# Ledger of designs, part 88: VHH binders against q96fz2

Target 1, 269 residues: q96fz2
Amino acid sequence: CGRTSCHLPRDVLTRACAYQDRRGQQRLPEWRDPDKYCPSYNKSPQSNSPVLLSRLHFEKDADSSERIIAPMRWGLVPSWFKESDPSKLQFNTTNCRSDTVMEKRSFKVPLGKGRRCVVLADGFYEWQRCQGTNQRQPYFIYFPQIKTEKSGSIGAADSPENWEKVWDNWRLLTMAGIFDCWEPPEGGDVLYSYTIITVDSCKGLSDIHHRMPAILDGEEAVSKWLDFGEVSTQEALKLIHPTENITFHAVSSVVNNSRNNTPECLAPV

## First folded at step 5 (VHH)

Design w2 (framework vhh_etentamig_d1)
Fold by ESMFold2-Fast, scan of step 5:
Structure w2 (fold): chain B 269 residues (1-269), chain A 124 residues (1-124)
Amino acid sequence: as target 1 above (269 residues)
Amino acid sequence: EVQLLESGGGLVQPGGSLRLSCAASGFTFSSYAMSWVRQAPGKGPEWVSGISGSGGSTYYADSVKGRFTISRDNSKNTLYLQMNSLRAEDTAVYYCAKDDGEYSYGYEDYFDYRGQGTLVTVSS
């Protein structure tokens, strides 16, 4: 997973993340650094994306079931990184393979500190390799959406007018992530950065790409992944597996160029 | 510790040929797909070619198809890029990249590890 869409305005995104705390009280996540959130239909590694994480990471004795929403850099910079420029990392931390997460120091250390987050997106993009040609077919991949009278069905969303209505009740994709905190050696603000955990693709996606992000399907999975105060690393890792509850449609090559940031990037062709 | 060391770059005239090599160590070479990625001065990285771990599947960017050939020798832990009919537009630093298997599209940021690069200059 190396390209996502997360285009909702901040207030709409916040409402889409409404949740219940451990006491059953309805809440909205509280923002940190909201001005760093940049909506886009075409987000690439090294850009900032919104993630959910436990309030306990920021406040001693906070209820670990309460959530913060914060923009973080996509591409984990390990806390032990000793150079001054994170862009000088010679290894890719955009994704963390589930099968090697406990073997790689870059991921094992923050995971041991409970630094689990949920990466938010409208959906993600993958490119299907076409044997016999060099062309790749991009697809937009996302949770099945609830059919409503206001938004219409997914099939009705094929028209430009009906497509805009789909966003009113859009179910955000929730991907399992690991984050770390890096303090620049020369001083300055702490950098928060994340990686998306990946697994083998499900049957439904295997013809598009052989890997997929570890998707947390539903509030129970999301809450257990975030709640590092009550859920151990061992228990949380049981949530990391392929999911079949996903859908997709082909999109135009406009999305290929990460500088293109328009609704055309995810519109069905 | 993963190590990738590129070599074979240099100055060549338009229409000429070069063969790039990448010596890999610190991982089971035959288990990973490998790629070549290039970056021209002042421009972003561009994926050039990819090869499966076994060498059975190869892929090329449209800009190099028919001119470049990717290959590997798993017994020597070495990746190659044979570059023919070189053009001024091929001038770039060429990087060897270890593919973590996550790659469906894109450039150096999609790869597990990237080497230090070798400069190819195509000029008369």
Scores: ipSAE 0.114, ipTM 0.438, lowest interface PAE 2.9, mean pLDDT 86

Design w20 (framework vhh_etentamig_d1)
Fold by ESMFold2-Fast, scan of step 5:
Structure w20 (fold): chain B 269 residues (1-269), chain A 124 residues (1-124)
Amino acid sequence: as target 1 above (269 residues)
Amino acid sequence: EVQLLESGGGLVQPGGSLRLSCAASGFTFSSYAMSWVRQAPGKGPEWVSGISGSGGSKYYADSVKGRFTISRDNSKNTLYLQMNSLRAEDTAVYYCAKDQGEYSYGYEDYFDYRGQGTLVTVSS
């Protein structure tokens, strides 16, 4: 997972993240740096994306089940990184393999500090290799969506007008992430950055790509991943596995260029 | 050299108010969350309040929520704690603390520097 869509206006995104704390109280996540949120149909590594994390990261006596939403840089910069430019990091931290997360210092250290987050997106993109050509077919991959007419999940055959209306009730993709905090050695703003944990692709996606993000399917999984005050690293890692509850459709090559930021990027072809 | 200098402590009657200040130097003040931590006689430290580097986010311990207000002036490199409706249990040495990053974590183990403190005594 190296490209996502997260285009909802801030207020719509916030409502889509409504949740219940451990006592059953309905809540909306509290924003940090909301003005740094930049909606886009075509988000690449190095850009900021909204993530959910436990309020306990910011307040000693906070209920660890309460949530903050904050924009973070995609591409984890470890706290120990010594260079002045994060883009000069020698290895790609856009994704973190689930099978080696406890072996890599860049991920093991923040995970040990409870720095788990849930990365939010409309969905993600993957490029399927086409036989006999160097061209690849892009696909938009997302949770099954409930249709307004009680007609089942939305699909590629639905009208463009229906696609514009689904965003008010869109079920956001919730991906397991790890974040860290990096203090520039020469001074300047502290950087919060994240990586998306990846697993082997499920059967349904195996023809598109051999890997997929670790998707947290449902509020129980999301709450356990975020709640580092009550759920240990060992217990949280049991939530990391392939998911079959996913759907997709082919999209236009317009999405190939990360500079293109229009609804055409995720529209069915 | 990171320096944090607290001031404004003193003797106050229950129900009274007091404003604490912390003058910071030796680091880019606006890039770091700041916290107030207190330590009552014979007890361990207790996190009281935190504020993000920009000042946009503020957090409070349940024991002080609604009575204390944290603020900062990044142009003057100064952190403040406005304390209202003071109680005998608020008696403590109050410390200014520099958090590890832009956001306050609210835990002592996330602080990389703490000042010398200022004593607040609420007479019973």
Scores: ipSAE 0.000, ipTM 0.107, lowest interface PAE 19.5, mean pLDDT 83

Design w21 (framework vhh_etentamig_d1)
Fold by ESMFold2-Fast, scan of step 5:
Structure w21 (fold): chain B 269 residues (1-269), chain A 124 residues (1-124)
Amino acid sequence: as target 1 above (269 residues)
Amino acid sequence: EVQLLESGGGLVQPGGSLRLSCAASGFTFSSYAMSWVRQAPGKGPEWVSGISWSGGSTYYADSVKGRFTISRDNSKNTLYLQMNSLRAEDTAVYYCAKDQGEYSYGYEDYFDYRGQGTLVTVSS
């Protein structure tokens, strides 16, 4: 996964993340650095995206089932990185393969510290590369959404005008991530950065691309991935697998340029 | 620091051949997919060809399929593009690009970890 949409205003995003803690108490995640949240229809690596993580990472003795929401840099900078400029990291850490996560030091170390997060997005983009064509067809890929019309809207959601209305009750895509904390050698603020874990593509996506993000489908999976105080690394990794509960539609080439940030990026064509 | 250095471009007549090379350093070359992307004067970038980390899978744009061959030598950290039956429309600056992730991005994203490029001019 190398491109997402996460455009909801902060208050709408926060309500979309309503959850229950271990005791069944209804909660909204508490923000850290909310001013760093930059909504966009076209988010690329090195930009900030909102992630969920356990409160226990920030507060000693906190209930590990309580959640914080924080913007983090996409592209994990390992805590051991010694250069002053994180953009000079020589390894691509945008994605982390599930099959080698325990073998690569950049991911193994933060995972051992319980630094699991859930990466939030409206959905992600993927480019279908087929032999025999010059064109690559971009697709917007997201959870199936509950339709507002009782009878199941036939073609109604395809218009750009109708897409504006679906966001009020949008089910956010929840992707398994690993984060780390990097302290600049010259001093300054701690940098929080993340990677998205990837798995083999499901049958439904195999014609678009051979890989997909590890999607955590439902609150039980999200809760177990986040709760590093009660769920071991071994148990959490059992949640990392392809999912078929996904849908998609073709979108305009407008999305190809990451500088384009308009609703046209995810509108069906 | 990721460094990609392209070479092999030049002036060639229509129907001619050129072999481009890209010397990579600053990252584990054998662990990443690589691509060739070109940009003609006054045009946007066009993806030309891609190769998996192992070299086991290759992909080509229709405009070059059957004429160009992408390959890599992981022991030498080098990517190649063999260009045959060159046409005037192949005239462009050719860039070697490191894949930013496991997925195919829009072609603009390939420029984040690209080299300086090598100019190919196909003219009489």
Scores: ipSAE 0.000, ipTM 0.168, lowest interface PAE 13.8, mean pLDDT 83

Design w22 (framework vhh_etentamig_d1)
Fold by ESMFold2-Fast, scan of step 5:
Structure w22 (fold): chain B 269 residues (1-269), chain A 124 residues (1-124)
Amino acid sequence: as target 1 above (269 residues)
Amino acid sequence: EVQLLESGGGLVQPGGSLRLSCAASGFTFSSYAMSWVRQAPGKGPEWVSGISYSGGDTYYADSVKGRFTISRDNSKNTLYLQMNSLRAEDTAVYYCAKDQGEYSYGYEDYFDYRGQGTLVTVSS
């Protein structure tokens, strides 16, 4: 996964992340640095994306099942990074493979500190090789969305004009991530950055691509991945596997240029 | 086991073009991001360009943006760098590098493997 959409306004995104803590209390995640959240239909590495993480990362005695939502830089900057200018960071840590995550120092160290997060998106983009050409066909890939019987239309055909009406009840894609904290040597704010864990593609996506992000399907999986106070690294890694509960549709080449940030990026063609 | 073999280097006049190739073997090429890194005589290494595992995302250093194009052929396990409008400051040994993950935006110290290199000399 190297390109996502996360365009919901902050208040809509927050409500979409409503959850229940370990005691059964209904909650909304509390924001950190909300002003750094930048909605976009076309998010690339090095941009900020919203992630969920345990409140215990920020408050020593917090309930580890309570959640914070925070924008983090896509592209993990290890805590041991020595360069002083984060704007010049060119790390190859956009994704990490599930099969080597415990072998790579950049990922093993933050995992040992419980630095697991859930990366939020409307969905992600992937490029399928076209037969006989060097062009690739982009697809928007996302959770199946529940359609209510409240609609006055009967039909299975999706229309680009109908997408604007589904965002209020959109089920966000929840991807397993690892984050780290980097302190600039010359002073300044701590940089929080993340990587997305990847797995082999599921059967349903095999015609589009060989790999996919590790998707946490449902609140039980999300809760266990985030709760580093109660769930060990070894147990949490059992949640990392391909999922079949995913859907997709072809989109136009507008998405190819990461500077294009319009609804056309994810509209069906 | 992992092997990367660069080719296509040579002597070119300023303003000329050259295409580098890198033949990869010993790993699942289509699962990893790849990069080109260069080292000019007497200078440290400089990351030049990177490409994601699928080829859907490409990244370039400011010094080469608009002049170089990175591409890959996953069916042939081959990485390419098309270099246009070459300048004297592009003179360097060019290395093909395997990233440890699926996406690349460059940094030599994070590469799993690097090839032997191919020399590009831009001179009149």
Scores: ipSAE 0.005, ipTM 0.347, lowest interface PAE 10.8, mean pLDDT 84
Fold by OpenDDE, second read of step 6:
Structure w22 (fold): chain B 269 residues (1-269), chain A 124 residues (1-124)
Amino acid sequence: as target 1 above (269 residues)
Amino acid sequence: EVQLLESGGGLVQPGGSLRLSCAASGFTFSSYAMSWVRQAPGKGPEWVSGISYSGGDTYYADSVKGRFTISRDNSKNTLYLQMNSLRAEDTAVYYCAKDQGEYSYGYEDYFDYRGQGTLVTVSS
């Protein structure tokens, strides 16, 4: 996964992340660094994206089932990195393969510290090679959305009003991530950054792309992944597998340029 | 540890040819697609070419199509880029890059690893 969409306003995004804690109380995640949230239809590595993580990472003795939402840098910068510039990393940390997560120090160490997060997105993009041509067709991939009687298919939102309604009730894609904290050698603010765990694609997506993000489908999976206080690394890793519970549609080539940040990026063609 | 070592760069006149090589180690070379990426001075990285794990599929940026040829020898863990009809605009550091899977999709940020690069200068 090298491109995502996360364009919802902060308030809408927050509401979409409503959850129940272990006591059954309905909650909204608290924001850390809300000013770093930059909505975009076209998110690329090195940009900031919102992630969920356990409150226990920030507060001693906190309820580990409570969630914080924070923008983090896409592309994990390991805590042990000694250079002043994260761009000097010689390996790509945009993704972490599930089969090698325990083999790579950059991912194993933070995972062992319980630094699990859920990366939020409207969906992600992948490109399919067209047979016989060098052309690549981009697709937007996301959770199936509940069709409200009045809301036609995402493609049938003929009116701005209908489009707004679609996004107000949008089920966010929840991807499994690992994050780390890096202190710059020259001082300054601690950098929080993340990688997205990837798996082999499900059958439905296999014709488009051979790999997909590890998607956490449902509140239980999300809660278990986040709750490093109660759920061991070994148990958490059992949640990492392909899912068929996705849908997709073809989009225009507008998304090919990472600088394009318009609704046309995810609009069906 | 994954290692990618590029070679074959140098100074060449416009219209000239160069062949780049990349020696790969530290992973199962034959299981992954490989790519060439270049970065010109003052510009961002640009994907140049890719080749599938088996070598059965090759991909090219429009800017190099018809001029460059990517190939690989899985028995030698080596990636190649034959560059013909070189132009001034081809001047860049060329990087060998390991793709994340069996196929390349031509994205500059879709690689697990890249080498230190080899400089190609096209000048009269």
Scores: ipSAE 0.006, ipTM 0.314, lowest interface PAE 9.8, mean pLDDT 89

Design w23 (framework vhh_etentamig_d1)
Fold by OpenDDE, second read of step 6:
Structure w23 (fold): chain B 269 residues (1-269), chain A 124 residues (1-124)
Amino acid sequence: as target 1 above (269 residues)
Amino acid sequence: EVQLLESGGGLVQPGGSLRLSCAASGFTFSSYAMSWVRQAPGKGPEWVSGISGSGGSTWYADSVKGRFTISRDNSKNTLYLQMNSLRAEDTAVYYCAKDQGEYSYGYEDYFDYRGQGTLVTVSS
């Protein structure tokens, strides 16, 4: 996964992340660094994207079932990195393969510290190779959305009003991530950054791409992944597998350019 | 039309060196990260190395780190891969790939265009 969409306004995004804590109380995640949130239909590595993480990472003795939402840099910068510029990393940390997560120090160490997060997106993009050509068809991949009687398919939103309604009730894609905290050697703010865990693609997606992000489907999976206080690394890793609970549609080549940030990126063709 | 043409492949002994080149056309070369990917017989594609549009940042797969060096000349629209200390497991078709943006994603198939490839065979 190298491209996502996360374009919802901050308030809409927050509401979409409503949850129940372990006591059964309805909650909204509290924002950390909300000013770093930059909505975009076309998110690439090195950009900031919102993630969920346990409050326990920030507050001692906090309820570990409580969630914080924070923009983090896509591309994990390990805490041990000693250079002043994260771009000087000699390996790519955009993704972490599930089968080798425990073999790589950059991912194993933060995971062992309970630094699990849920990466939020409208969906992600993948490109299918066209037979006989060097051309690739992009697809937008996301959770199936509940068809409300009034809200047609993303493609049937004939009116601006209908489009707004679709996004107001959008089920966000929830991907398993690992994050780390890096202190610049020259001082400054601590950098929070994340990697997305990837798995082999499900059967439904296999014709498009052979790999997919590890998707956490449902509140229980999300809660267990985040709750490093109660759920061990071993138990959490059991949640990492392909899912068939996805849908997709073909989009235009507009998304090919990472600089394009318009609704056309995810519009069906 | 985007065109990528690889060259420099061949037969080499273990411990030997090769330098691959990729001539790019049909797009603003310096605006996009470029990658090398390889595919060994009977295996899936593997991302090898990436370089940012400006050339200021480079990335490597663990399997080639310390042995391979990626570089680019934006004035010539050319991508390079210096391969040293070659091993039998490095045998593959090597492809030049255009990334989707300024930075390489380091994902095996996350590119919009690739060349026809050049074969590298490491054998005694």
Scores: ipSAE 0.005, ipTM 0.248, lowest interface PAE 11.1, mean pLDDT 88
Fold by ESMFold2-Fast, scan of step 5:
Structure w23 (fold): chain B 269 residues (1-269), chain A 124 residues (1-124)
Amino acid sequence: as target 1 above (269 residues)
Amino acid sequence: EVQLLESGGGLVQPGGSLRLSCAASGFTFSSYAMSWVRQAPGKGPEWVSGISGSGGSTWYADSVKGRFTISRDNSKNTLYLQMNSLRAEDTAVYYCAKDQGEYSYGYEDYFDYRGQGTLVTVSS
């Protein structure tokens, strides 16, 4: 997973993340650095994306079931990184393979500290490699959506009002992530950055790409992944597996250029 | 640090054969798909062939299908391209590239993880 859409306005995104805490109270996640949230139809590594994480990461003795929402840099910068410029990191941390997560220091250390997060997106993009051609077909991949006139027909709307209607009830994709905190050696603000855990593709996606993000399907899985105060690393890792509860449709080549940031990026062709 | 070192290029007559090699280091070779990319004089890069991390799946551009064979030896961290029935239009610098196995396209171009290249010239 190396390209997502996360375009919802802040207020719509916040409502889409409504949840119940351990006491059964309905809550909205509390924002950190909301002004750093930049909605986009075409988010690439090194950009900021919203993630959910436990309030216990910020407040000692907080209820670990309560959630914070914060923009974080896509591309994990390990806490031990010694350079002054994160862009000089010599290896790619956009994704973390599930099969080697406990072997790689960059991921094992923050995971051991309970630094689990849920990466939010409208959906993600992958490019189907066709045998015998250099042409690739991009696809927008997302959770099945409830109460649409035609399932998977985002671009079928004829007016801006119809487009606004579909997003009001959109079920956000919830991907398992690991984050870390990097303190610049010369001083400055702590950088929060994340990686998306990846698994083998499910049968439904295998013709598009052989890998997929580890998707947390439903509130029970999301809650267990976030709750590092009650759920151990070993138990949380049992949530990391392929899922078939996913849908997709082909999109135009407009999405290929990460600089393009319009609804055309995810409209069906 | 990802390091890729290509070899095996040279001058060959039309209809001839060459075998390119790429020695890889700095990453877990068997965990990543690998590709061969070429760039002809005055042209942009063209993807030629790809192989999965296990070697179980291979892919080819239409221009080389049936003539080129990609393979890998994970015990030696080496990628190969067997080039048969070479044509004048195959003349190019050939690059070994670490494919981004976790995603199919996007942020990183093939050249962000390529070697120095090896020149293949097909002429009489």
Scores: ipSAE 0.064, ipTM 0.465, lowest interface PAE 4.3, mean pLDDT 85

Design w24 (framework vhh_etentamig_d1)
Fold by ESMFold2-Fast, scan of step 5:
Structure w24 (fold): chain B 269 residues (1-269), chain A 124 residues (1-124)
Amino acid sequence: as target 1 above (269 residues)
Amino acid sequence: EVQLLESGGGLVQPGGSLRLSCAASGFTFSSYAMSWVRQAPGKGPEWVSGISGSGGSTRYADSVKGRFTISRDNSKNTLYLQMNSLRAEDTAVYYCAKDQGEYSYGYEDYFDYRGQGTLVTVSS
């Protein structure tokens, strides 16, 4: 997973993240650094994306089931990184393989500190290899959605007008992430950065790409992944597996250039 | 027995200032986030600002950010809204709202009680 869409206005995004804490109280996540949220149809590594994480990471004795929403840099910078420029990190941390997460120090150390987050997106993009050409076919991949003003889920065969209406009730993709906190050696603000855990593709996506993000399907999975105060690393990792509850449609090559940021990036072709 | 009583509304010219107060009783004031919600004639309610129970965290709607300041005095069980640079579009009944928990959410579905309101009219 190396490209996402997260274009919802801040208020719509916040409402899409409504949840219950462990006492059953209805809540919306509280923002940190909301001014750093930059909606886009075409988010690449090194840009900021919104993540959910436990309030207990910021407040001693806070209820670990309460959620903060914060923009974080995509591409985990380990707390031990000693250079002044995070872009000089010698290995790619945009994704973390589920099979090696406990073997890689960059990931097992923040996991041991409970630094689990849920990465939010409208959906993600993957490029299908096409035989006999250097061109690849991009696809937009997302949770099945409920149509507005009629029964049934939205699909690629629906009219463009129906696609424009779905954003008010869009079910966000919720991907399992790991974050870390890096203090610049020369001073400055703490950098929060994350990686997306990846698993083998499900059968439904195998013709598009061989890997997929670890998707947390439903509020129970999301709650357990975030709640590092009550859920151990070992128990949380049981949530990391492929899912079949996913849909997709082909999109135009407009999405290929990460500088393009228009609805055309995710529109069905 | 939960009671919220708003005051401080009135007629003010564009560019002027008003300070609203909300006197709370019947609950442990410092344990709950509080919000200001307004409703203009013919429109639905709009969340304006919120403050956590401790006062350590504040939130504002984009329409009022930089112009309004929310604060609270837990020793007096009182919530405040300082409104500066008022515009005709700020004309509304302003309600003090008690949230169900410690933190402000910026969404009215989580408000379990609202007071009677105080009218703010911004007109020349």
Scores: ipSAE 0.000, ipTM 0.100, lowest interface PAE 19.6, mean pLDDT 83

Design w25 (framework vhh_etentamig_d1)
Fold by ESMFold2-Fast, scan of step 5:
Structure w25 (fold): chain B 269 residues (1-269), chain A 124 residues (1-124)
Amino acid sequence: as target 1 above (269 residues)
Amino acid sequence: EVQLLESGGGLVQPGGSLRLSCAASGFTFSSYAMSWVRQAPGKGPEWVSYISGSGGSTYYADSVKGRFTISRDNSKNTLYLQMNSLRAEDTAVYYCAKDQGEYSYGYEDYFDYRGQGTLVTVSS
């Protein structure tokens, strides 16, 4: 997974993340650094994306089932990185293969510290590859959505209210991530950065790409992945597998250039 | 900062050969797939060839398959394109491009990390 859409306004995104804590109380995640959230239809590595993580990472006595939402840099910078500029990191940490996560120091160390997060997106993009072709077909891939009945006329212009209704009840894609905390050697704010865990693609996606992000399907899986106070690393890793509960549609080449940030990026063609 | 420097372009006659090079710096070269992309005068960009980080997988546009060979030397952080049996329609500026990641592929994305390019002119 190397490209996502996460365009919801902060308030809509927050409501979409409503959850129940261990006591069954309905809650909204509490924001950290909300001003760093930058919505976009075309999120690339090195940009910030919102993630969910346990409140216990920030407050020693917090209930580990309570959630924080925070923007983090896509592209994990290991805590041991000693250079002053994270862009000088000489290896790609955009994704972390599930089969080697416990072998690679950059990932096993934060994972051992319970630094699990859930990466939020409207969906992600993949490009269909084929031998001997000079073109690739992009697809937007996302959870199946509950269809809302809408009134309208063929050929009538859409109202802004109707466009907003699509996203008000959108089920966000929830991807398993690992984050780390890097302290600049010259001082400054701690950098929080993440990687998306990847697995073999499911049967439904195999014609598009051979790999997919590890998707946490449903609140039970999300809760267990986040709750590092009660769920061990070994138990959490059992949640990392391909899922079939996914859908997609072809999109235009507008999405190819990561600088394009318009609704056209995810519109069906 | 990702830096890519293409070289090896020039004027060649139809049927001739040319070898392009791309010197890469600012990233772990062996960890990234690389591509060649060309842009002919008055036309849009055309993806030409792809090579995986290890060099184990290569793909070619139908227009160049059998004539061009992509290769890399990870010990020298250098990408190559061997061009044989050149045709007038191969005239273009050739760019090397770093893949943005394991799952990102589109020829417009290549220009985010392309170098200055090297001009290949195939003419009598």
Scores: ipSAE 0.000, ipTM 0.168, lowest interface PAE 11.8, mean pLDDT 83

